# Ledger of designs, part 1: VH-VL binders against b4u8r9

Scores and structures below are computed, not measured.

Target 1, 211 residues: b4u8r9
Amino acid sequence: MKLMICTSNKKKFEEISSILESLKKDENLDLEFVKPPKEIEVEEYANTFLSNAYLKAKAYYNAFGIPALADDSGLVVEAFSDNLERPGVYSARFYKDSFGSHVLKEEDFKLSKDELNNLKVLRLLEKEENRKAKFVSVVAIVLSNNYGIFGEGELKGHIAKEPFGNFGFGYDPIFIPEGYNTTLANIENKDKISHRRQALEAVFFMLKKML
Positions, changes and structure headers below are counted from each chain's first letter, unless a header gives other numbers; antibody chains are not in Kabat numbers.
F, E and O are the ipSAE of ESMFold2-Fast, ESMFold2 and OpenDDE, as the mean of both directions, binder to target and target to binder. V2 is 0.75 times the mean of E and O plus 0.25 times the DockQ between their complexes.
[cut] marks letters that were taken out.

## First folded at step 1 (VH-VL)

Design b01 (framework fv_burosumab; at its last look DockQ between E and O 0.13; V2 from the best seeds 0.00; counts 0 for: pae E 15.1 > 2, placed apart)
Fold by ESMFold2, look of step 3:
Structure b01 (fold): chain C 211 residues (1-211), chain A 124 residues (1-124), chain B 106 residues (1-106)
Amino acid sequence: as target 1 above (211 residues)
Amino acid sequence: QVQLVQSGAEVKKPGASVKVSCKASGYTFTSYYMHWVRQAPGQGLEWMGIINPSGGSTSNAQKFQGRVTMTRDTSTSTVYMELSSLRSEDTAVYYCARDEYYYGSGSYDWFDPWGQGTMVTVSS
Amino acid sequence: AIQLTQSPSSLSASVGDRVTITCRASQGISSALVWYQQKPGKAPKLLIYDASSLESGVPSRFSGSGSGTDFTLTISSLQPEDFATYYCQQFNSYPTFGPGTKVDIK
């Protein structure tokens, strides 16, 4: 069976591919991971990771008729979350989100996108006792028009008082995972503990039972 | 395929109005903001305004406030820009361009794709 | 409104030259900058988004850099098909465009 890995983000494609090949190692499975024939633009307008992952996977399945894997992931900060996880599906562009926009000043916009996102989180938590947070990943696979599976993973932790470290991307400089005394950005190989690996393991286990 | 196809060239007299259409295909029309940008002959790009095709709300550049009306028809996936009280200085190519951001915030982003452009010529 | 300036306003260069175009914002815009290429009679084409991310299908000789107020578009080895006008655009707020840089190939 061929399974499309449906992401336009090169770093995400590399991470997902690496994890899946590792999980498949020494397994005698009729399973091949492939790139989509063409990148398609997918509307990810939903408010949950699962809905966005499903929308993407289904769009690729509908376009090419091949089973399709997609994911959606982000940071969830407990103190920002009400009836919806925040920054949640808006994680990549949190600095532009109306929630908490008052903490950013004009002079801050000399910073990069990732630095602005991190700064916004840090300022919103400046007086907050609850700094609990998690990275979440949801993986969806559409296997046929009316059938799919999903898996999810979480990496629990809390938000640091200041950025630290030089590895990784995004929110890694401000996220301290449970069981560690430093940020994800100071951990060279984070895919061993990644929320994405957990989600992929869950879905791979289910696929293996079907093959 | 995501495409924006605009109406054909127009020739107008000063004081008239022009209405340019931009038909979208290949994506969910109401999920992306649409911009209008114009370019006078030999000149740079000039932003005119933005429309949210879901509810029809708009925001226009100050220069065009009171003269530009942007509307849409969700049944045909078409955005319209109407410019009134035309002057010779309004001679330009008018582009529609899709905003790449479609989350619920009022954020702006870069434009891709662009329509092919509509030449509007205002004689004298 | 955020004003963008571009430098130079025009240039002529030989095939194979390294070309550098700058864009400066009147206030900080983080990485909220894009570069477009426009050939005569055509709509603008996206080259670089988020200051440094290369759009799919754009030749690797194009690159972007910068953050804050100062941004650069670089063509590492100029080709005849790179004759065009290049515009920067910010999207930190209501969109504004730089005045353009016309690149003529000798």
Scores: ipSAE 0.000, ipTM 0.475, lowest interface PAE 15.1, mean pLDDT 84
Fold by OpenDDE, look of step 3:
Order: structure tokens, then sequence, then C-alpha cells
Structure b01 (fold): chain C 211 residues (1-211), chain A 124 residues (1-124), chain B 106 residues (1-106)
């Protein structure tokens, strides 16, 4: 069976594919992961990761008639609760979006994008007592017009007072997972607690039972 | 297919303004940032600025601060770049380019695809 | 701002030649480096992303390597359609481009 990995993000595609290939190998399943024939327009983003993942997967299934997998994920900071759960779907580019009173200037780009994202989060949390946060990933697989399966991964934690560690990416330097006393940037083998891997494993488990 | 189609060539006098359009199709317009990059004849590529998916936020290179305005029209899936107070040095091909990025292990992005470019000539 | 340099600025090569272009960043950019190909009168075309990932549809004779500050674009066997200008670009900070490397026919 062919399964389309429906993301226009090339890096994400590679990560998802890598994980799925590993899972496929372990389970000895007859699956072929493919790219969609072309990118298509999808409905506007919904307010939840689940809805977004489903909408994307459904759109591609409708377009090409091939089982479709889509992912939506990001960092959710509880204090930033809004319709889109900021940083949410804009996690990688959180620093670029209007949120608060900060306006990006060229001089800000002396820092890396990750640093900018992290600093923005920290800046916005300066007056917040609630520092709870979580990484969320939802994977949807649409198998037919009226049938879909879902997997969700979540890594709960909180935002540190300041960045710590330089070995991680993204929000790793400011995110302290539940059960830990240090940031993700200082945790080895963090793949075992990856929210995306969790989501993919969950949905794959269901898929396996169907095949 | 994903494509960006830009407006036609412009000829302007010094001091004037030019507004270049970039119409997007084949993807969810409101999900991607858009960049503007220009290239003077025989020269390299120069980043001008970026606009977020909603159009509510922009960031411009300092060189163009105060002269460049980027906007988006969701209803027509079009991004605009307006450059004011034109000078001869602004003569260049102007490109819109869609931003791609990755969530998670890194802050990776790149331009894909690019518009076909819009030649703007500034001459007396 | 992160500055990128390229070496060489131009080169002449023959069909079948192995071509190597270097891009150097003024500071570490991890793998946030892409390579574009540009032909006269055309927009740049993405070749390599994330320093070493080959864009879909790009011939396998193209490859990218490197991390940190030093990066390389390699064309294993130059083809007639490969004569163009190649640019590196970093996205670790606000975008900056290398000055380009023009590959001419010998």
Amino acid sequence: as target 1 above (211 residues)
Amino acid sequence: QVQLVQSGAEVKKPGASVKVSCKASGYTFTSYYMHWVRQAPGQGLEWMGIINPSGGSTSNAQKFQGRVTMTRDTSTSTVYMELSSLRSEDTAVYYCARDEYYYGSGSYDWFDPWGQGTMVTVSS
Amino acid sequence: AIQLTQSPSSLSASVGDRVTITCRASQGISSALVWYQQKPGKAPKLLIYDASSLESGVPSRFSGSGSGTDFTLTISSLQPEDFATYYCQQFNSYPTFGPGTKVDIK
C-alpha cells in the first residue's frame, strides 16, 4: 500500500519518512511512502493541531485517491493561549510574527532564528507566572473518504528562566521536560521522548492492525 | 503546481515609487512567509525583507528600512512589495520567493519557489 | 550579519569535469545552507537544501556537503546544462547570499 506523506516542508518530510521507514522495517510491513504528485491548496488552518492535520490529509486524499498522512506540531505555551496556541503552528518562525509589541529589526538578526524564537518566548513570559508548555504533534492518516486514524504525541514541561545548553535546536534550550531538571538541549537521546515520534508510533500502531 | 507569478517590468524616474506584485498559486497561500530579493544587473542576490503569512508582520533589511512596504492580499493570493524614493541604484530584477521552514531540530528554511522576477529600471 | 564567501568567483570547465565550489560563512550556521543555480535571465533554482539534501528533480551529479562554516557544492560530471552561476545562501540569521560562482564552458 502506498502512503503519501503530505508535507511541503522538505525537512519535515525527511524526518517523518525516516521514522516511518524505521517503523516499517521493524514490523515488516508492505508500505511504500511516497510524495504527493503535487502540492495542493488546503483549507485555512484550524485552531487545533488535530484539525489541521486532518484537513491536510483529507485534502490530499481527495485530490489523489491515495492514503494520506499529514502532521501538525509545535510548541504550546500555556500563558500564550489563543486561537492558534502560540507559538503553535508557527513555532519555527515565532519570532517573525506579531505577538506582543515587538517588531523585528535587522539588528535582531545578529542572533540565530532559534535564539530569536527563544528570546521572544522568554520576553513574553517575563510577566507571566505560568511557564507551563508542551510540544505537541498530531499525525492524521486518511485511508478512505469516511475513515481516518490519528496519533498524538506530547511532551509536557515548562519554559526555563533562561536558555541553557547549546546542543539542541529550536526551543530545546528553553524547554525543560517534565521529570527533568535541565533543558532538552542538555538531554541525550531525546528521540525517545520526541513528540513527533510518539505521534507516528501511535498512528502506525493503528495502521498496522488494519493491514 | 506551486508557482509565483510576478507583475511586468517597470520603468521609473528617480524619486518615484514602484509596486511589484507576486501572485501565488498551487499551495495554501496563508501558510507561508514570503521573501523579496533583488538582483542588480550583473550582480548578486540581495535580501530585502520578509512578510508573514497573515501579512500582519514584516521585517526589512536595514538598507531598505523606511522605503520598502510589503503587503498581502489573501483574497487574491498576492503579495506586494513597494519601494519608494527610487534611485538609479535600485535598478534590478526583483524576486518574490516563498519561504519554507522546518519544525523541530533546527531553524532551516530556504526559498522555493521563486517568482520569475520583475525588472525595475530607474532612470532619468 | 553573516557573511558568505565563495571560491572560486568563476571557473572554466569542460563537459565531464568534476566541479567543486566552496562556500564559507563568517560564523557557524550549522546546516542552514542552501545552493541555488541561476541561468541568465532566469530566477534562481533550488539545488541543495540543509547543506546536503538534494532537491527533488535535481540530477544526482549534484551534491552538497559541509557544516558549520565550510560548505561545498560538487558536480561530479559537468553537463552542458550546468553552465550557470551558483549561489550559496544561509538561513541561520536573516538571509544572506554568497557572491556567486560562475561556471563557464572551457
Scores: ipSAE 0.015, ipTM 0.588, lowest interface PAE 7.3, mean pLDDT 86
Fold by ESMFold2-Fast, scan of step 1:
Structure b01 (fold): chain C 211 residues (1-211), chain A 124 residues (1-124), chain B 106 residues (1-106)
Amino acid sequence: as target 1 above (211 residues)
Amino acid sequence: QVQLVQSGAEVKKPGASVKVSCKASGYTFTSYYMHWVRQAPGQGLEWMGIINPSGGSTSNAQKFQGRVTMTRDTSTSTVYMELSSLRSEDTAVYYCARDEYYYGSGSYDWFDPWGQGTMVTVSS
Amino acid sequence: AIQLTQSPSSLSASVGDRVTITCRASQGISSALVWYQQKPGKAPKLLIYDASSLESGVPSRFSGSGSGTDFTLTISSLQPEDFATYYCQQFNSYPTFGPGTKVDIK
């Protein structure tokens, strides 16, 4: 069986492929991870991680007739969340989001996207006592027109008062996982505790039982 | 088919304002940011700013602060860029371009598709 | 803002030649770089995104490489339709473009 890993992001493809190959090791499964024959444009217009992952996987399955895997992920900060989790599905572009836009100034935009995202979170939490946050990852696999599976993972923690560390990317410099005294950017072997690995393990376990 | 169609060429006098439109079709208008980029004759590309069609929030390059206003109309899937206090140096082709961002899957700020461009000439 | 420089500013080459264009960023941008082709009188066309990923429908003679501050666009065997100006663009912060490299076919 071929399974397409449906992401146009090279770093994300490499991370997902690495985790899946690691999980497949010693399992003796007829399962091969491939890139789609070509990229297609998929509109991710949903308000949840699951719906976005599903829409992407379904679009690729419909186009090529090959089982398709897609994911969606982000940071959720409890103090910013009401009916809608934030940064949530806007995690990668939180610096552009209208929520909390007043804390960023023109001079800040010399910083990288990740630095702007981190700065915005830190400024919004400056006078806030509730610093609880979590990373969320959702993976969807579409196996046929009428059948799919999904898995999710989360990593609970809180937001640090200042950035620390140089391992990793994204919100890693400001996120302290539950049970640790330092940020993800200061922890080696991030993959062992990642929310994405949990989601991939969940769908892999289900897929393994079907093969 | 995904496409962006812009309004026609404009000729303006110094000190006037111009408002360029960009009509989107073939995709969910509110799911992608829209950028404005200009190009003076024989020159390179210059980023002007970005609008979020969903909420209407904007961020503009410092050079255009106070002179550029970006708006949208969700009922017609159209974004607008208005530039005021025009100078001869504002003579350029103005492009709208969609942020190639798959909502929720990561941040991608490269542009596809582009509008066909609107020539704005500022002369007496 | 992150500044991009391109080298050379212009070049002339023959059909079948290997052409390389470089783009340098004023600070590290990881792989957050895009290449566009612009032909006279037309809007730019996306060629390569995320430094090395070839856009669907773009001929395989185009390739991109690099990370951090130094990036290259390569055309392995130049064709007549490749007469154009090529621009790099970064997306590590709000977008900025390089000044462009004009490719003239001898």
Scores: ipSAE 0.000, ipTM 0.483, lowest interface PAE 13.2, mean pLDDT 84
ESMFold2 (binder alone), look of step 3: mean pLDDT 91; pTM 0.922

Design b04 (framework fv_burosumab)
Fold by ESMFold2-Fast, scan of step 1:
Structure b04 (fold): chain C 211 residues (1-211), chain A 120 residues (1-120), chain B 106 residues (1-106)
Amino acid sequence: as target 1 above (211 residues)
Amino acid sequence: QVQLVQSGAEVKKPGASVKVSCKASGYTFTSYYMHWVRQAPGQGLEWMGIINPYGGSTSNAQKFQGRVTMTRDTSTSTVYMELSSLRSEDTAVYYCARDIEYDSYGMDVWGQGTMVTVSS
Amino acid sequence: AIQLTQSPSSLSASVGDRVTITCRASQDISSALVWYQQKPGKAPKLLIYDASSLESGVPSRFSGSGSGTDFTLTISSLQPEDFATYYCQQFYSYPTFGPGTKVDIK
């Protein structure tokens, strides 16, 4: 069986593939992880990580007829969250969100979008003592029109005072996992503890039973 | 062609709620934030809030916290703004407006406006 | 809340005149400043974003400048269709608009 890993992000593809190959080790399964034949534009318009992951996986399955895996994920900072989790579904676009917009200046927009997102989080927490945060990942696999598998993972921690490390992507440079004294961007083998690994482990257990 | 089309004029009594709609066409609805802005007769523009049509999450001006609710329906490419506990001071033209590109601030496409009159 | 003031509140000008409108912020907003044009009974129209970037389709006679607290909108040679009210808006914090500047024909 071929399973498409549906992300245009090269680093995310590498992370997901690495975790799945690790989980497949010594299982002797007829399962191959592939890139989609081409990127497609997907309208992710749902209210939750779960629904967005499903819509993405379903769109790729419908386009290519191959089982499809998609992941939707984000950072949730407790101090920013009340009736809505933030950055949450805004994670990729937090730098543009009007919540906390006062902390970014024009000169900052020379930075990458990930760097702007990190900078905004750090500035909003500058005088805040509650730095608790978590990563959330939801993975959806669409196997057919009538069959899907879902899994979710969560990694608790807190936000660092300044960015550190060269590994990873997104908010990794400012996130310190529970039980660690450094950021995810400074942990070379973070796959073994990530929210993404938890979600992938959940779906892999069910997938293994079908093969 | 990119268009935002709003619902028709409303007349409400003090204490009622009003729900204004804004239907988008000609672009990918979930790729752009949507703002709500109002203007009282003979007065200036006042920002009310913003919604991300992708996830449905919102951020509102402090003045409207607790009274304004913004939602969207992705199946119809429509955003809604509901304002409760109406007062005569809420009499205004209400506009929806599309946020410009990800890396810039501004509102590049505007609805035609919806007149809401609050009177006894 | 960040307050914006516009000067003048209104002005009268003739076709061909150079018109200058200023917007002042109560604190440093970098270049997170936008200019709109509004004609009576119509929705506002974006003119300038990011303090100095001209929106596509807007005539080159319009220009924006400034950073920090002091911003200027300039119309180099006023045309009949330019008689309108002009608003500045900041996006450095939750968005706020200036009170507007009405440009009337003499």
Scores: ipSAE 0.000, ipTM 0.425, lowest interface PAE 14.6, mean pLDDT 84

Design b07 (framework fv_burosumab)
Fold by ESMFold2-Fast, scan of step 1:
Structure b07 (fold): chain C 211 residues (1-211), chain A 121 residues (1-121), chain B 106 residues (1-106)
Amino acid sequence: as target 1 above (211 residues)
Amino acid sequence: QVQLVQSGAEVKKPGASVKVSCKASGYTFTNYYMHWVRQAPGQGLEWMGIINPSGGSTSNAQKFQGRVTMTRDTSTSTVYMELSSLRSEDTAVYYCARSLYGSYTWYFDLWGQGTMVTVSS
Amino acid sequence: AIQLTQSPSSLSASVGDRVTITCRASQGIRSALVWYQQKPGKAPKLLIYDASSLESGVPSRFSGSGSGTDFTLTISSLQPEDFATYYCQQYDSYPTFGPGTKVDIK
């Protein structure tokens, strides 16, 4: 069977493919991972990671008739969270979120989207003692019109005081996982400890039992 | 010696399929992605797709979707690119080229010598 | 898809000349740009990566600069072996190449 990996981000495709191929390595499964024939604009205006992942996977399945895998993920910083997790589902666009908007200046907007997101988190935590944070990933696979599976993963840690490292993407340069003394962007093989790996392991286990 | 060695030139008729091989040596096969890039005579370079040699996952450029199949054999450190439903405009030199695994830096520090595929009736 | 343009499409120069080739992207690509040299009948050879980093073994007369949308490859003192076609490539998204700049002997 073919399974589409539905991400609009080259870095996400690399990470997800790397993890899935690692999980498949010693298995005799009729399972092939492919990129969708065409990128689709998908409206992801749900309030949860699961709903957003499902909407994306379902849209691709409806368009191409091929089983589709999509993810939604984000950073949750304890000091920013109350009844709502933040940045949460707004992680990719935190730089333009109204929460904490006062810490960014006009001159900062010359930076990339990821750099703006990281800068905003660092400035909001500048005088905070509580730097606890976690990554959350939810993966959904739509297998047919009436059947799908999902998995969830999290990686606990804290926010560094300044960015460090060149590996990875997103908030990786400022996130230090529990048990480590450096950021995800400075860990050469973060696939072994990532929140995405946990979510992908969960769906792979379910998928393996069905094949 | 770090190198990529490709199969020899092919001449095909329109509608046929061609399968080009690329054998890696001198480095750890699974530490690099393998890409396919083609170049029509007198023209520029065009990216076709990528394969992860470790598990075999692929991603192809939209233009080639449905016609290109990439595979690998880890026991021989070889990748393959098969292009079906050949047209005259598929006449080109086809290159395999590697990029570093575990980074988002899809640029190519090592290239195969190229395989000329001619499609003519 | 990100489109790249190169200027000039071709140029004629003499040994010892300073040669400048420009690459422009249709949208911002940060520093995710590389330069290749290709000689007739040969595969491309990596010269510059990350816009300005010189690949190991490449002569220091080659240099790259730029960020965002505008990039430049410079050959400070052209040598006989430098007559070739030069291509830029971006890797901020799925790879795309510029159309090439042919450097001919004057």
Scores: ipSAE 0.000, ipTM 0.479, lowest interface PAE 14.1, mean pLDDT 85

Design b08 (framework fv_burosumab; at its last look DockQ between E and O 0.10; V2 from the best seeds 0.00; counts 0 for: pae O 11.0 > 2, placed apart)
Fold by ESMFold2-Fast, scan of step 1:
Structure b08 (fold): chain C 211 residues (1-211), chain A 123 residues (1-123), chain B 106 residues (1-106)
Amino acid sequence: as target 1 above (211 residues)
Amino acid sequence: QVQLVQSGAEVKKPGASVKVSCKASGYTFTSYYMHWVRQAPGQGLEWMGIINPSGGYTSNAQKFQGRVTMTRDTSTSTVYMELSSLRSEDTAVYYCARGRSYYGSGTYHFDYWGQGTMVTVSS
Amino acid sequence: AIQLTQSPSSLSASVGDRVTITCRASQGISSALVWYQQKPGKAPKLLIYDASSLESGVPSRFSGSGSGTDFTLTISSLQPEDFATYYCQQFKSYPTFGPGTKVDIK
């Protein structure tokens, strides 16, 4: 069967594909990972990672009639989380979220979206002693109108004092995984330890049982 | 007037350690990453690792894991690379090199290099 | 690790000649490639970054092209000071360098 990997983020597609191909090796499964024929706009305005992942996978399944995999993921910083986990579902757009908007200045907006997101987190934590954080990933696969599966993963760590490294994407330059002394953006094989790998392993083992 | 000035040549015995320094001037030391790259006589270039002079965070190539330690001193704008358990195969010119920019791909464009430090490992 | 190969390993050319050097990656690296010039006894000098962007202060006779796995460095009109070894370097993952191409002037 063909399984569409539904993300418009090129680096995220590469990471997901690499993990899935790694899990598939030596398994002799009739399973091929493909890009969608065309990118479609999907409204991801749900309040949870799972609901957003599902909305995206379902939209692609409805458009193309091919089983669809989507991921919604984000950073959760403990110091930001009295009542609502943040950046959380706002991770990709944290720079324009009203929470903590006071720390960004007009001159900062010459930076990329990822750089703005990282800068905002760092400035909000500048005087904080508690730097604990985690990445969360939820993967949903829509197999038919009536059937789907999902998996979850997390990677605990803390936020660095400043960005370091260029591998990966998103908050990788400021996130130090538990047990490491460097950021995810400086770990070449981060897919072997990531929250996304955990979520993908979970759905892969469910999918393997069905094939 | 960016300049990277490295310490002088070293001759070491197998099993010893060597510590090479690289003093930066002409720019804000903590605003650029520093890398270490070596070149064995008559051979090509080999990347060893990277340090962020601001926070002191480091990463190194798998081949050097457990043998390389990179540090910096912000008061003197100097980075250090220490290589332990030296072997004859470690005979090389060791360079420090600056990443061209702090964010993005420019971190791995080496725009300024030190003059190199010859480390000879022999009995 | 991403391996880089260069061809030719060496060449000799006359002043005024067009010289092309190729670099091939073992896997796709998009435009994550840098070219350096190294003269005997000296540190390398950055020429081209992001496959095709000319570094400030580098003569316009140098140009880079390519994407994915195949890249080319071109010197449109070779000068005496261009005697050197030229290296490509990828940064899609931890940096690796090609084996170098020696350019000798006839």
Scores: ipSAE 0.007, ipTM 0.580, lowest interface PAE 8.6, mean pLDDT 88
Fold by ESMFold2, look of step 2:
Structure b08 (fold): chain C 211 residues (1-211), chain A 123 residues (1-123), chain B 106 residues (1-106)
Amino acid sequence: as target 1 above (211 residues)
Amino acid sequence: QVQLVQSGAEVKKPGASVKVSCKASGYTFTSYYMHWVRQAPGQGLEWMGIINPSGGYTSNAQKFQGRVTMTRDTSTSTVYMELSSLRSEDTAVYYCARGRSYYGSGTYHFDYWGQGTMVTVSS
Amino acid sequence: AIQLTQSPSSLSASVGDRVTITCRASQGISSALVWYQQKPGKAPKLLIYDASSLESGVPSRFSGSGSGTDFTLTISSLQPEDFATYYCQQFKSYPTFGPGTKVDIK
């Protein structure tokens, strides 16, 4: 079986591919992981990780007729999360979200999108004692027109007072996972503890029973 | 004027420990990462580890895991590197070096270096 | 760990010559490469970061190029003060350095 890995983020693709190849080797399955024939722009308009992961996987399946894997993931900061998990599904675009927008200044916009997102989180938490946070990932696989599976993973921790490290991507420089005294961006082999690995393991467990 | 001033040369016996200091001036100490890099006589450069002086977070090269400890004192703007269980192959000049950026990839561009501290391990 | 090699290990050249030094990584590192100059008895000096970006105050005769696994440092017109050893360093993961290239003025 061919399974498309549907992400345009190069670092996310590398992480997912590494985990999937490890899981395939360990399980000795006749399963091939492939790139989509071409990248598709998908509107992810839902307010849950699962719905957004499904929307993306379904769009690729509809376009190419091959089983499709997609994920949606984000940071959830307890102090920001009232009615909805925040930044939650807005994690990639948090820097331009109206919630907490006052902490960013015009001069800050010389920074990259990831750096702006991190800066916004740090400034919003400057006077907050509750720095609890988690990464969440949901992986969806669309297998046919009306058939799919999903899995979820999370990595609990807290937001560091300042960024540190050069590995990883996104919020990794400001996230300290539970049981560590450094950020994810300073952990060379984070694949073993990642929320994404948990989600992929869960969906792989279910996928094996179908093959 | 950015300056990194290191402690003086040391002669140690095998099995001992050495602690080298690096005092920073001319910039906001807690806003830049500090690295330790060594160079054996006539040899190339070897990265040992990194410290974030603000929170004290550290990471060490795998080769030195368990033997190197980095600390800092923000009141004196000083970082320290302690290497234990010294061997003759630890004879080297030890440098502190500042990262260019306050986070991200530029933290590994070493823009200012200390003068170096010679550590000699001999009987 | 990502290993770096440099070629040549040493060279001798005349003032005014164009000098090229290569650095090869054991795996792809995109543009995550830095070049340093080290003169005898001195700490290294940052020349070029991100493979091709020239550090402030470094003479324009120095340039860097390359991406992926193959990188080049070029000195377009060698000067007497360029006698030094040149090191590459990667920062795709924990830093490693190349073994150095010693440049002697003939």
Scores: ipSAE 0.006, ipTM 0.532, lowest interface PAE 10.1, mean pLDDT 86
Fold by OpenDDE, look of step 2:
Structure b08 (fold): chain C 211 residues (1-211), chain A 123 residues (1-123), chain B 106 residues (1-106)
Amino acid sequence: as target 1 above (211 residues)
Amino acid sequence: QVQLVQSGAEVKKPGASVKVSCKASGYTFTSYYMHWVRQAPGQGLEWMGIINPSGGYTSNAQKFQGRVTMTRDTSTSTVYMELSSLRSEDTAVYYCARGRSYYGSGTYHFDYWGQGTMVTVSS
Amino acid sequence: AIQLTQSPSSLSASVGDRVTITCRASQGISSALVWYQQKPGKAPKLLIYDASSLESGVPSRFSGSGSGTDFTLTISSLQPEDFATYYCQQFKSYPTFGPGTKVDIK
């Protein structure tokens, strides 16, 4: 069976692909992972990781008729309440949200999107004692019309005082996972503990039962 | 060819500040991190801090927190390092060093170095 | 912080000699280690990266080996221009350097 890995994020694609290949090997499943024939625009208007993941997967399934896998993930910072702008489902574009009277824009700072996102989180936490946070990932697979399976994973930790690391992407440079004294971006084999692996393992377990 | 040319030697009093410059050429200036490393006379090498390609982010060794400021000027391809509240222990040769490191590269080491700037702190 | 040690701290050798310098890390750093050469009054020069990869333009008489905590720099046949101080550096975490090994002429 073919399974499309549906993400426009190159680094995320690489990570997902690597994990899936490992899982495929371990479980001895007959799966072929493929890229979608083309990228399609998907509006991520939902307020949950699950809904967004499903919407993406469903859109690609509808477009190409091939089982589709999509991931939605983000950083959840405990100090950020409902009345305070926070990454969450908007983790990738968090920098576009306001910070008081300030608005962070990519063109203004000459930083990457990841750097801007990280910067904003750090600024918001500057006066906060509570730096607890977690990564959340939900993976959805749409196999047929009106039928999908999903898996969820999370990685607990806290936000570092400054970015550090040479690996990973996104918020990895500012996230210190529980049990570690360094950021995810400074851990070479982060896939072993990643929220994304957990989610993929979970959904893969369900998929295996169907094959 | 890649070149990093630093400003000349400095003599300062304790409590003063020093600002060292590093002019880069021979490569895309806005694509590489720059580091500062110092070396006391007859001693080893000590990492001070890093500034990213855009200049919007800096990180310093804990030892220098609150005393060091790094900046970049894209128009002149120059990186600056300012060290304040100078002490006699700050007497050293200060180097700018280009980093191969980007996020995802795994290469947090230095491939090109400036010629060094001697900073002497004495009363 | 990850600490590096080097042995020996200094050595004397003759042209043509085989020279071996050791670097040890306080914890596992995989292959995240580089070697520099520094001559008096000059900036360090990168020799080896990723523990065993030879930097472009560096003579083949230089080689690096090791993984985890123990690493070695080898000069197969010492040349007159090789008398210098050699430093290891790790980049598994915030950069730290070894104390250096001075190679003097016998």
Scores: ipSAE 0.000, ipTM 0.550, lowest interface PAE 11.0, mean pLDDT 88
ESMFold2 (binder alone), look of step 2: mean pLDDT 93; pTM 0.947

